# Designs tried in a protein design chat: VH-VL binders against s5sc42. Part 5

Target 1, 176 residues: s5sc42
Amino acid sequence: MTVDALSNADNQDLRDNFIANRFLSHEAKLLDQRRFTEWLDLLDDEIRYIVPLRLMALDFDREVRADSFHINDGKVNLKVRAKRSSVSSGWGETPPSRTLRLVGSVMTDRIDQEGVLEVESAVIIYRQRAAIGQGDVLAFRRTDWLRIDGGTVKLLKRVALLTDASLATPNLAIFL

## First folded at step 1 (VH-VL)

Design e7 (framework fv_erenumab)
Fold by ESMFold2-Fast, scan of step 1:
Structure e7 (fold): chain C 176 residues (1-176), chain A 123 residues (1-123), chain B 110 residues (1-110)
Amino acid sequence: as target 1 above (176 residues)
Amino acid sequence: QVQLVESGGGVVQPGRSLRLSCAASGFTFSSYGMHWVRQAPGKGLEWVAVISYDGSNKYSVDSVKGRFTISRDNSKNTLFLQMNSLRAEDTAVYYCARESIVGATPFYGMDVWGQGTTVTVSS
Amino acid sequence: QSVLTQPPSVSAAPGQKVTISCSGSSSNIGDNYVSWYQQLPGTAPKLLIYDNDKRPSGIPDRFSGSKSGTSTTLGITGLQTGDEADYYCGTWDYSLSAVVFGGGTKLTVL
């Protein structure tokens, strides 16, 4: 790769990347601290949160396979999952996990849709469940679309592609 | 060929117990959440319980809490419903049903249903 | 006694369109995905719609679902005699931590 290719960034590119990095870092902190009400405030009302299923075997039913997802949530569904995470019972993870999120390899690109940044990143989550003495690591690539409207930045869409989804994933009850 | 087959139903006296089984074939059982749904004679559908694909999360309707226990054995592709302290109100056809989206949370729908097994609680 | 409210019956002639309603609250339909089921006499239920408006493979496009606020509807166009059945809506209710169904609607094709 040439120096010119790596350094061909204008002030807007630098600003976009900085905004994306700060947004994703702030989000990671809220999720690690289980501040879900504040996290929901970062989400656009039209948010789509998608975790595709990566099964290579053909033993899965073909009628369901075309629309298969681990998660395919809108704002309403994410509010429900957040509420359940704040009580003793819920469809999600119980007991709650302790997490540490590392977000890196952030790249931004402006698209034809006005006010929207496409953000690619790599994420590692260290996760330790209360009932288990050992932790595990979840690693994945993530594509986000951030809506910038005036002084406000919201997460409009997220697609998290699990690196180890073709292997057995013991629990996907945490927000990615 | 995706299919679910229930068994274990029968006629039983109040206060007794019964264990229902649901044998799954034609799909990767361990990847799906599973439900038990019942239907009393001439009545509508009533959800009973659900278990996540890995067995880590379970929920049941309040009227059966403490009496019914849902469980699964992924190595045998089998879902179970242990029913204790049976009451006349538990009389119904019991269906097992598969969650429609692999690994899904929250619930999206039930796409594969068994033929049902009849449980009659009478003195 | 059902948490979700459906009309007990609807009827229409062959070839016509019918709409079956299902109403709930913010804790169920408002905040969750809705599914619809068809139950022919003497048979197990069959999934018609999941995730509010999606059809499984093999379900004809005559069947459609929609959701608005705390209500959802199942639409059936080009009614056929074989559509005569009981129809149920279903969703998760986070206040109850349970799946809830509507009371069912009997469709008669006259």
Scores: ipSAE 0.000, ipTM 0.525, lowest interface PAE 12.3, mean pLDDT 80

Design e8 (framework fv_erenumab)
Fold by ESMFold2-Fast, scan of step 1:
Structure e8 (fold): chain C 176 residues (1-176), chain A 121 residues (1-121), chain B 110 residues (1-110)
Amino acid sequence: as target 1 above (176 residues)
Amino acid sequence: QVQLVESGGGVVQPGRSLRLSCAASGFTFSNYGMHWVRQAPGKGLEWVAVIWYDGSDKYSVDSVKGRFTISRDNSKNTLFLQMNSLRAEDTAVYYCAREDYGDYFSGMDVWGQGTTVTVSS
Amino acid sequence: QSVLTQPPSVSAAPGQKVTISCSGSSSNIGNNYVSWYQQLPGTAPKLLIYDNNKRPSGIPDRFSGSKSGTSTTLGITGLQTGDEADYYCGTWDSSLSAVVFGGGTKLTVL
């Protein structure tokens, strides 16, 4: 990689990366604080939220299947999940998990669709359940598409690619 | 048109089994929690069981635990109730019902017409 | 008996108003959302109220719900003969891990 390649960013590239970082940081805070109604307001009405099924393979191109998913949700499904997470009435997570999200390695690219910004990031979620003393860590790479319309930014699409492999479904009791 | 249609009811002897089905149409079945509710002749509503939209969580009343199993097949838009070791007190009209927004205590906004189960010798 | 307590019957004349009560405990009505259902003779139940006081689309504003402590009420104004039905309250019971219904109230419009 050359210095010219690494430093050859125009003002729009810098602005896009700043917008993406602040959007994802704000979202992480809302989710960690269980502010799900405000989180839903960040989502475009046409949101697609995808966690694909991954197979262990030597060739990376064969590890991810385009037609297989752990999660493939639209706005209605996400509202349902959020409502369950926000009601404390003797079922669901009780007590709720305590989380901390770290979002990093953010890279942005404008695509051929007007007003859409593609964002790649690496995410770590630390989660501790009150009933269990030890915390756990979920780490994954994520691709997001942000719709920028006027002064408003919304999450249009998310694909979270877990490092888990094989045919088993991971425990995804939290939003990624 | 949003619709739920139950089937599988009938007259059976005590100790036998029946499997009820509930066919959903006109909405995205996999987005909703689903309930079974029964009503004995001339009596009130009695909740039987519920299943989460993705099938991950299930609950049922104590009186049917170990005998009844709720399940769903989202690829077929169908809800099931497997009823084993049937007793006279299980005689009722069985309704399937859709939960509004997947919250078990919010309400059940769409109901089928019911299927009748009669347990008699 | 039902876990939630309703009067077995209530009656009023056309055009009048009526309220149907439903009483429970902290494990059900006290800490959870309440729904109300109308069942016309020979038909399946119909949702009238959800989330304590909200009406589904298509339910007229003559029907209302309210919740206070461990009790809830269904209000019906401008009574019509077509309102003759059985009415049920329903909610989640945290101690039973089950949905519970009231015993039902038969409304007669004289």
Scores: ipSAE 0.006, ipTM 0.482, lowest interface PAE 11.4, mean pLDDT 80

Design e9 (framework fv_erenumab)
Fold by ESMFold2-Fast, scan of step 1:
Structure e9 (fold): chain C 176 residues (1-176), chain A 126 residues (1-126), chain B 110 residues (1-110)
Amino acid sequence: as target 1 above (176 residues)
Amino acid sequence: QVQLVESGGGVVQPGRSLRLSCAASGFTFSSYGMHWVRQAPGKGLEWVAVISYDGSEKYSVDSVKGRFTISRDNSKNTLFLQMNSLRAEDTAVYYCAKDFLTGYYSEDYYYGMDVWGQGTTVTVSS
Amino acid sequence: QSVLTQPPSVSAAPGQKVTISCSGSSSNIGNNYVSWYQQLPGTAPKLLIYDNNKRPSGIPDRFSGSKSGTSTTLGITGLQTGDEADYYCGTWDSSLSAGVFGGGTKLTVL
């Protein structure tokens, strides 16, 4: 890398990176605090929330499949998940898991779609389930598309790509 | 080829024990919750138990609590149901079934079973 | 013994439409996803509908599901003789911390 290459960021690049970091940090706090109604307000009505499947049983040579998903949710599905997560009864976690999200290595790029900012980040989620005392860590790369429209920023699309090692991670039952 | 194969059923006297096994193939066993469902002769389906993909959470119907224990061995792709103190009313075909949702990103399982074994018969007779 | 209520039987002629109802409460159908299963005589159950109204790969469009409040319905159009089977609704019950099935509905194609 040259100094000139690293020094050529313009004011728009700096602003985009600042906006992305603040948005993702605010979102992480809402999710860690289980403030799901406020989190849903950050999502565009056309949100696509995607976690692709890596097939790792009998076919370990195949790459990640775009036509296979752990999760492929729109806004309606995310609202249902969030409502259930805010109710204490039902299947799953009782009590709910405690989480801490760290979002870093944020890189931004504007694409040819008007008002859309592409954001790549690295995410670590620390999760402590029940009162067992030990926590788990899930680490992954994530690509987000943020819609910026008249001073409003919304999450338009998310793709979180898990490694094969992440399939062996203890039950997390959480939003990425 | 996605498949579940049950074994371990048989004819036993009341008060005895049986251990059922369910061998999984063709999918990533360690990623999915697993269920046991039974059906008495001429009767409907009755859910028995479930275990989370990592074995940390287990639930069972009240009628078998304290007698039946669900467990799994992810290294062997095998699900188990240990049945103690068997009663005549436990007579049924026992199916193992895979939950269709992976356990990572939902605070609720979607309750749905997309792959079923052919069943193993347990007969408790006096 | 079942906490979800289905009619014990329904019947119709080939080519007709039939609907099978399933009713429960807020602790089961009202707050959880519903699945429907088909069991042909002498076979294991087969998933027809998951997440209230979605079909797995390989299930024909003739089968549909719907949910309203604490009730759900399975619809079958263009009825065929091969559809003769027992049909079960299923869901999670939050108050019991257990899975629950309806009592089953025997479909006869006359």
Scores: ipSAE 0.000, ipTM 0.526, lowest interface PAE 11.4, mean pLDDT 80

Design m1 (framework fv_cemiplimab)
Fold by ESMFold2-Fast, scan of step 1:
Parts: sequence; C-alpha cells; structure tokens
Structure m1 (fold): chain C 176 residues (1-176), chain A 123 residues (1-123), chain B 107 residues (1-107)
Amino acid sequence: as target 1 above (176 residues)
Amino acid sequence: EVQLLESGGVLVQPGGSLRLSCAASGFTFSSYAMTWVRQAPGKGLEWVSGISGSGGSTYFADSVKGRFTISRDNSKNTLYLQMNSLKGEDTAVYYCAKDLYYDFWSGYPFDYWGQGTLVTVSS
Amino acid sequence: DIQMTQSPSSLSASVGDSITITCRASQSISSYLNWYQQKPGKAPNLLIYAASSLQSGVPSRFSGSGSGTDFTLTIRTLQPEDFATYYCQQSYSTPLTFGPGTVVDFR
C-alpha cells in the first residue's frame, strides 16, 4: 500500500465510514441491552440475515458453502426470534445470556446499486450465562449492506461468517 | 412494474448448443438472485440453475452440471443460460424467475416469473 | 439431495370446499418451504414462503403450516380460479427441489 493511496480518501468515503461505524455501534448497544423492538426498527423490510455453514478446508473459498446455513432469515423470522428472546420462555436461554459486542476493522465501499453501502467488519461477542461460571467468546467476520435513503439508514442484508466450523445451534441463541 | 422476458427457445438437434436470455425491468436487477426453472411437457417443475445478485455464486441441478452455465450482465439487466451438449430430456419450457429476497445467500422463494421460452431438442 | 413428495397427487373438489395438500421433505428443512400455484399454460405464481408467510396480493383463504419435514397448504372456501396445480419447493439447500405437484380439478 502507498502513503498516497492511504491518505487520498474523499469526503464521501469519510462520511460513509462514519455512518457505518455509528450504525453498527448503535446496533451492538441495542442488542447487548436486549432492546429488540428498537433493533427491529433498524432492519429494512427486505432484510436478509444469513449465517452460512463453515466447513474445515485448506482453501478459504471452499470453507463457506453458499447453499448451507445455520441461519437464513427474513424480517418475519427475525421478529419471531426477537419476541422469543424478550421473555424467559424464549429459545432455551433461561436466564438469557449477558453479552458485550465489540465491532472493529470496519471497511466501507459503495456498490453499483444507488444508495447501498457495503460494510465489512470483525466482531467479537463476549457471552456469559448465569448457570455457567465463565464466559465464552464468539468471533466472526461480517458483511453488511446498508440502505441509505433520504436521511434514513436501514440494514438491508447481513452475512456473518463464523470462525468456528463446528459451532452447535444452541450457541446461536443470540443475534450476531 | 416488474417484468421478465425470456427469449432464445428454438428447435435444436441433440448435442447442440443454445443460449437463453431473460431481460429484466422494474427492479434493481443487481440486488436479486435469479433462477432458471424448467418444465417438460406434461411434467412438473424442475429447478435448473441459480445465480446471486452480484454473479459471484452460481448453483446447478445435478442433471445439468458441466453442460449448462448461468451468467448475468447487470449493466444490461439481462440473465443468461448457456446450454451445451443438449439431450432430448432437456426439452422443456424454461422460465426465468426473480428471488423475493435480496441476493447471494437467498432462500429462493420466486416472486416473479417470465412467461417461459420453449426449447425442443429433437432431430 | 432433498426429495419432496406431495399428497394427494390429484384431488377433485367443488367450489366452496376446503382442501388440504401435504408436502413432505426427506430430511428436516426447518421452515424453508414455499408453495406455488400454476394454471394451465401459465407460469407459476408464489402463494406462500417460509412455510406460513402469505405473499402480498394472495387471498387470505390460502394458508400454510408446518416445520421440519411435514407441511400443509390449506385453501378455505375454494373459488373457481383455484383449480390449478400446486407445488411445494424446499429452499433449505441446493439443489433446490420441487414436489411433483398436486392437481386440483373440478369434481
């Protein structure tokens, strides 16, 4: 990389990176605080929320299957998940996990579609359950597409690539 | 108004090649996965191939793997199906369809379909 | 590959009847099942996605239910325009697979 290339960001690039960081940071706080109704308001009606299966392989491109998923949800499915996580009768977590999300390594790029911003990030979620003496960590890289329309920003699509190839479904009882 | 218009269906001899096109309008083409589904005369629906919105991921039914190629030109809002080494069993109406959901990891409920183009493979 | 079966293969019904069509997957597909209607000489149209979500513009007399391997499509108070072939389709993994179809005919 050259210094010139690294230092020659235009105003739109700076603005986009700021918008993305603010959006993702705000989202992380809502999820950690279990404010699921407010979180759902950040999601576009056409949201696609995808966590593909990751296999053990030497080649990165062969580790992710385009046709196999831990999660492949639209907004209706996410509303059901949010409702279940809002009460103790939710999906197998009683009491619910306490979480802290760290979002970093944020990179932004405009794509050919007008008003859509592609965002790559790295995420660590620290999770503690009261019944277990020590917390655990989920780590993943995430690609998001944000729709920016007339001053509003919505999450249009999310693909989260889990680092652990053998992660069990009970460990995905939280939003990524 | 979303519209999908297929073209290219003709009579082809066994072993021949043919390219089908699907012209799309009324939606942001590059944002949606697209698919080809065929239906042999008097038979049911058979999924043939799918492609992500960006074109980065392609999928095929076992019956066409190695013979068919799916591609898209997002600058022209056009989907293609290149069909090689055609067999009698490939005779069908070929439909172009749009995914309901955004893009490359989609679950493929198809909300809009073209009218179909007939491909006949016969001597 | 995930195999899809439908029952019955055909049924005869009268206007005003309520009918149920069953779809079964050879392995669990969670809720990743879609239902389509096809009228003779026409392209299919989407009725239901994600097992139970009604597509915009589709009459409320259509409903879907089920999860895992067993799914049903119900049409309440059958109308003349409902005589058609109905297909289920799994969207859990590629290759995507359709059921063989259920023909709903006049009695």
Scores: ipSAE 0.000, ipTM 0.486, lowest interface PAE 13.7, mean pLDDT 80

Design m10 (framework fv_cemiplimab)
Fold by ESMFold2-Fast, scan of step 1:
Structure m10 (fold): chain C 176 residues (1-176), chain A 123 residues (1-123), chain B 107 residues (1-107)
Amino acid sequence: as target 1 above (176 residues)
Amino acid sequence: EVQLLESGGVLVQPGGSLRLSCAASGFTFSSYAMTWVRQAPGKGLEWVSGISYSGGSTYFADSVKGRFTISRDNSKNTLYLQMNSLKGEDTAVYYCAKEYDYVWGSYDSFDYWGQGTLVTVSS
Amino acid sequence: DIQMTQSPSSLSASVGDSITITCRASQSISSYLNWYQQKPGKAPNLLIYAASSLQSGVPSRFSGSGSGTDFTLTIRTLQPEDFATYYCQQSYSTPLTFGPGTVVDFR
């Protein structure tokens, strides 16, 4: 890469990247702290939350199927998941867990849709369940679409592509 | 590998009592909720009872409430179902099942099931 | 208690067919709906959780959809190993309840 290619950014590109980084960092903190009501307020009413199923393939573009998903949720589904996570009162409950989200490799691009910013990032979630005493790591590439309207920023769409293509990968009960 | 092995199913007279056991291996038993699901011969699945990972919370279907008790011994990796005042309608294959993996898993779905143990209640 | 119904109770299909099974809840359960497959003489296997999330190891030809009271399980390009009984199950509240099952047989 040349210095010119790496430095070719206008003031809007710099501002977009700053907004994206702050939004995703704030979101990660809310999720780590289990502040789900505040997290839901970050989501657009038209949110689409997608975790596609990833299969082993020789070519990368054949590892992801457009019609196969671990998760394909709208806002109603996410509210239900959040309520279950925040107010588990009985049977089927898990031991309390702690998470730490690290969000990096943030890149932004403006698209043809008015007021929508496309954001790519790499995420690692460390999760430790109190009863187990051992931590687990989930790693993924994430593409987000942020809607910027009237001074507010909302998450409009999320696609999280899991790094682990294993058939033994557990389903997700945690927000990515 | 995850294994669940039910035992204790036998022929019992109406009004009798029976205790079923489910021996678990291949996972950290004390970290997962467990359930009993039954299936009468030629019929569908019916949820019977559930117990939290610690044994602190127990739940029952209305058809067995007051007659059945669920318990667990985490030191022995064993789940129990104590069945009292048995009726002909309790005749079924009884399955124990494990809550889906909670590291990244969902609530109240069951990923591993035992082979089942047949309980027959008849005179 | 939440009551679950399934339709049809049975259906006959050929390998390569696409089939749809429906499940209805007596009240709204949002997306708290699971699908299980049971082969003769065997214990059930989890296929789909949270109405539309595919369990690890389950072929992508299986898909679930729906929310609230109406749900569907679709099997595209039916394979020989798919001839089984399918059950829906709500996980919204206790007591947990299963549908009566749908038997998928050879035509």
Scores: ipSAE 0.013, ipTM 0.532, lowest interface PAE 7.7, mean pLDDT 82

Design m11 (framework fv_cemiplimab)
Fold by ESMFold2-Fast, scan of step 1:
Structure m11 (fold): chain C 176 residues (1-176), chain A 122 residues (1-122), chain B 107 residues (1-107)
Amino acid sequence: as target 1 above (176 residues)
Amino acid sequence: EVQLLESGGVLVQPGGSLRLSCAASGFTFSSYAMTWVRQAPGKGLEWVSGISWSGGSTYFADSVKGRFTISRDNSKNTLYLQMNSLKGEDTAVYYCAKDLSGSYFEGTFDYWGQGTLVTVSS
Amino acid sequence: DIQMTQSPSSLSASVGDSITITCRASQSISDYLNWYQQKPGKAPNLLIYDASSLQSGVPSRFSGSGSGTDFTLTIRTLQPEDFATYYCQQSYSYPFTFGPGTVVDFR
């Protein structure tokens, strides 16, 4: 890769990357603090939230199935899951997991001129469950499409590709 | 491969007690909520009880409240159902099943065991 | 408690037929409805979750639709292995409840 390729950015590229970083950082804070109603306000009404099923294979391209998902949610699904995650008894984890999300390796590309920004990032979620005191790490690459319309930024689509290549259903009770 | 194996089903007399076990393998047991679902001979499915990933939250159908207790041992990858004050209507095949969504008891059951038959009769 | 009903209670069909099973909830459950298949002498297996999401490994001839109180399971081009009992189940509210089942028999 050349220095020119790494440093030759126009004002649009700089602004896009700044917007993406701030959006994703704000979102991570809301999710870590269990502020799900505010998090839902970041989602476009047409949101598509996808976690593909990944199988063990020798060829990377064969590890992801187009028609198989751990999660394939729209806004209605996400609203109900957020509601259930917020209840104090009967439907939530007791005690709730403590999480820390680290979002990095953020790269942006404007796909079309209709105000849609593609964002690739790497995410690590550290989860500590108070009842047993043990911490777990969930790591994944994520591609997001952000709709920028009239000064408002909304998450239009998310695809989270888990590092695990397994048929077993992952623990996806938390939002990615 | 996810596997769930129930054991402990046997003939018991009305008013008796019995403990069922479910041995789990092929997934991180401590990360998932678990459930028991039963089926009386020739009848449909009836949800019985559920437990969160940690064992901190438990749930019961009205028909078994006060008589049944659900528990888990995450160090042994084992789910339990303690059944007390058994009645004839408790006669059923008891299935253990894994919650699809993970730690919270969300109520979609993606993998089921083979079932163990409990008969309550004199 | 949310009560679930299914229609029909049983149906007879031939290989190659397309069939539809209906499930109704006594109150709105959004799209928190699951469909299970149970073959004689076997444990149930998950076919569809969240009303329309096909479980991994389930043939594409199975599809689900609906929201609120009314839901359908459709099986296109019925195969011999599809003769079974089908159950809907709501996951919206505790206690979780199953429909009474629909038996699909060979005609």
Scores: ipSAE 0.000, ipTM 0.470, lowest interface PAE 13.6, mean pLDDT 81

Design m12 (framework fv_cemiplimab)
Fold by ESMFold2-Fast, scan of step 1:
Order: structure tokens, then C-alpha cells, then sequence
Structure m12 (fold): chain C 176 residues (1-176), chain A 126 residues (1-126), chain B 107 residues (1-107)
């Protein structure tokens, strides 16, 4: 890779990358602090939140199962899930997971859809749950689509591809 | 070993008040939801109330709503049930029980009561 | 509220018999059903959770099946210590509700 290729961004590319980094960093903080009402305000009304199943396969290119999901939610389902995550008895985690999110390797690109910014990132979530003892780590690549409408930025779509096979994930009750 | 020990059950007149206690040991008390289940003499089990590990969320059966309150003191590993405006139909053995949750890889979770105390008898009569 | 019913209300059996207890919910509860055993004068103990998952320490002769509204508890080769009352309980929604119980007596 050349220096020119790495430095050939125009002012819009720089602003897009800055917007994406600030949005994702702010979101991570809200989720780690369990500020779910504020987090829901970041979501577009047409949000699609998808976590596909990953399965070990003999052919590397065929490891991901597109027709099966851990999660495939719209905004109504995410509101229900957020409310459940705020309840710590009988219907939610007891105690709630304590998390720390690290979001990095952020790359942005504009797509054919007007006003939509595609964002790729790598995410690590450290999760401490009393019910299962020691903390665990979730690591995954994530693609987000941000809708920029005037001065407002909303998360329109999220696809999180877990690096671990689905059989290795004990609980996906947390937001990715 | 997990142990739950209820206390406070006595004879009370109708309209009276009583507070039950449940002392817990052998697990991290604040990490688990707790519940009260009662059983009238010769009858079946009836769920009464539940409380989250932090104490922030509470739930009640319709038969006791507005009369009973559930609370916990995590520093003392103790669960409480405050019973007000007692009626004859509240006569029962009251059990405290620990709730446990199990999670599937799809995020589905199951709740069950894996440890129970020995129970304490509350009799409401004149 | 979700109503739970059990059948039979009581049954008599001999050691070595296989018995089945049925539990019905007034609405679909998926697999959110637990089974408890209670011996006279004692607190209940958990046998099965999630309709079919055997609790640690419970003998393998106990098994559960079913989903939706119809559930069964089966005890294979009944032992003397299995003389007890058995309760189903839905954990699908609060208020949690128990079945009326099934008394298992020796013939």
C-alpha cells in the first residue's frame, strides 16, 4: 500500500470518518453505562439489527449462515430487549452484565443510497457476569449503516459477525 | 452449600401486620433474584412475590398486591416480606427460594427456583 | 394470568412402575415449564427446568417433555423415595403459576 493511497482522502472522507468514530464511541459509552433510553434515540425508525449465526465449515468461505440468526430485530424488538435489560429479576439478567467496549479499525465509505454512510469496525466487548463466574470476551467485525439527514445521524442498519462459532457463545442478551 | 432460613411466622389477627425474614448463605446473595412462595394447609403452591438481585424491581401476585411488600438487605444477606392487612386466606407456610437463570446461545433464558428454605407458618385467625 | 392444570390429581403405583403426569397451560408457554417434587413436611425441590432439562443431582429416571400447552413428567422404574407430590410451574410470565399438584401414593 502507498503513502498516496493512504493520504488521498478529501475533506468529506475525513469528516465522514470523524463522524463515524464519534458516533460509535458515544454509542459504546451509552451501552457500557446502561443508558438504553438514550441509546434507542440513536436508532433510526427503520433500524435493522442483525447477528447471523456462524458455524464451522470445511470450506472457509461458507462458514457464515445467512439464513440463520442469533438476532434479527427492528426498532420495536430492540425497545422490548432494552426494557428487559433494564429489569434485573425474573425476566432479565440477575445481575445485569457489566461491560467494556473497545471499537477500532474504523473504515468509512459512501454508498449508492443517498445520505447513507457505510462503516466497518472491529469490536471487543469485555463482559463480567456473576452467574457464570469469570468475565468473557466477545470479538467481532461489525458493519454499520448511518443515515445522515441534514444535521442528524442515526444508526440505520447493523450486522455483527461473531468471530467465534455460535456454539461457543453462552449468552447474547447484551447489545453488540 | 446453599442455605435459606425463614423466620417470623406467628399467629396474627385479621387486619394485622407481620414481617417475615429469610437468611441466606452459601452463594453471592446480591447476584440472584429471590422469591416468596406460600402453601395453605393441605393445598398447593402459590407464587407470592419476587425481587431482583439489586432490589430495584419487585413483582407480586394479584392476591397480595397493595398489601405485601418485598425487600432485601444485601449487606446482611436477608430477604424480607412485609405483610399488611392480613386475611384468613393468607394462612400458609411461606417459603423463600433462590431464583436461577440459564441462558441459551440465542439469548433465550429460563428461570427456576433451585433452592428453598424450610418454610415458616403464618396463621391468620382470631 | 396463566392457569395451570395437572392430571391425574392423584395416582397409586408400585415400586418398579413407570408413571406419567400431565400438565396443561391455558395459553402457549413455549418451553418455560419447571417440575418440582415435594415430600410430606418438606420444602419443594427442583427436578426439571425448561420442560426437559434435568437438574443436577436428580436421578435419570425422571424426564420431562412437551412444549406449548401440553407437558409431561415421566418417572421410570419408580423408587420408594419417589412417593411425593409433584407440581408443574410456568415461568413464561409473571405472576408465575403452579399446577394444583399430583399426589403419587404407593399401592
Amino acid sequence: as target 1 above (176 residues)
Amino acid sequence: EVQLLESGGVLVQPGGSLRLSCAASGFTFSSYAMTWVRQAPGKGLEWVSGISGSGGSTYFADSVKGRFTISRDNSKNTLYLQMNSLKGEDTAVYYCAKETEVYSDSGTYYVYFDYWGQGTLVTVSS
Amino acid sequence: DIQMTQSPSSLSASVGDSITITCRASQSISSYLNWYQQKPGKAPNLLIYAASSLQSGVPSRFSGSGSGTDFTLTIRTLQPEDFATYYCQQSYSTPFTFGPGTVVDFR
Scores: ipSAE 0.000, ipTM 0.476, lowest interface PAE 16.0, mean pLDDT 80

Design m2 (framework fv_cemiplimab)
Fold by ESMFold2-Fast, scan of step 1:
Structure m2 (fold): chain C 176 residues (1-176), chain A 123 residues (1-123), chain B 107 residues (1-107)
Amino acid sequence: as target 1 above (176 residues)
Amino acid sequence: EVQLLESGGVLVQPGGSLRLSCAASGFTFSSYAMTWVRQAPGKGLEWVSGISGSGGSTYFADSVKGRFTISRDNSKNTLYLQMNSLKGEDTAVYYCAKEGYYDSSGYFLFDYWGQGTLVTVSS
Amino acid sequence: DIQMTQSPSSLSASVGDSITITCRASQSISSYLNWYQQKPGKAPNLLIYAASSLQSGVPSRFSGSGSGTDFTLTIRTLQPEDFATYYCQQSYSTPFTFGPGTVVDFR
């Protein structure tokens, strides 16, 4: 890499990266603080929330399944999940998961869909599923599409590609 | 990995009692609600009972309310179903199943099931 | 108690067919609906939760849709292992209730 290559960003690139970092940082705080109603307000009505299934295989191309998912949710499904998480009801005497999200390696690119910003990031989530249990770490690369419409920024699409080939449990209970 | 193993199913006389057990491993047992679901021979699934992670809240289907008791021993990772005043219509394979979570009080889905244990009520 | 019904009660299909199973609740359950698959002599397996969310490890040919009282399970390209009984289940309120099941048989 040269200094010129690393510093050759126009004003739009700088603005886009700033917007993306602020958005993702704000979102991470809301999720860590379990402020799910406010988090839902960040989501576009046409949101697609996707966690692809990765199977272990000898051939890398066979390991990633483009048409298979751990999660493939729209806004209605995400509202259901958020409501259950925010209400201390149901059978729910179990303590909530405690999380800390670290978002880094943020890169932005405008795509040919007008008003849409593509954002790539690397994410680490520390989580503890019970008050007395061990914590674990979930690491993944994430691609987000942010819709910028006038003065409003909404998450339009998220694809989180887990570093692990599969999860220890079949449910991905936390928001990525 | 998550494993659930039921035991205790046997032939019992009508009016008798029986306790079923479900041994759990591969997850933090005290953090998840557990349930019993039964299936009579050749019939569909019927939810029987559920218990919160702490054991402080219990729920029952109307068909078993007052006769069955659900409990758990979190120190032994074991779920129990105490069945009293058994009737012929209680004849079924009894499955234990684990609640799935979306954090606290998650969406109620049964993500892992045991192999089932057969209870036959007959004379 | 919330009553669940399924249609059809049984259907015959061939490998490669696309099939649809319908589930109805006696009252609105929002999206608190799960779909399970059960093969003869085996425990049920969770396919779909929250009406349309695919469980980890379940093939993408399975999909769910609907909200309120009307729900649908679709299997797009039937495989031999898909011949089984399918159950819907509401998780909106206790007692939780299952539909009567739909048997998918080889034609």
Scores: ipSAE 0.000, ipTM 0.475, lowest interface PAE 12.0, mean pLDDT 80

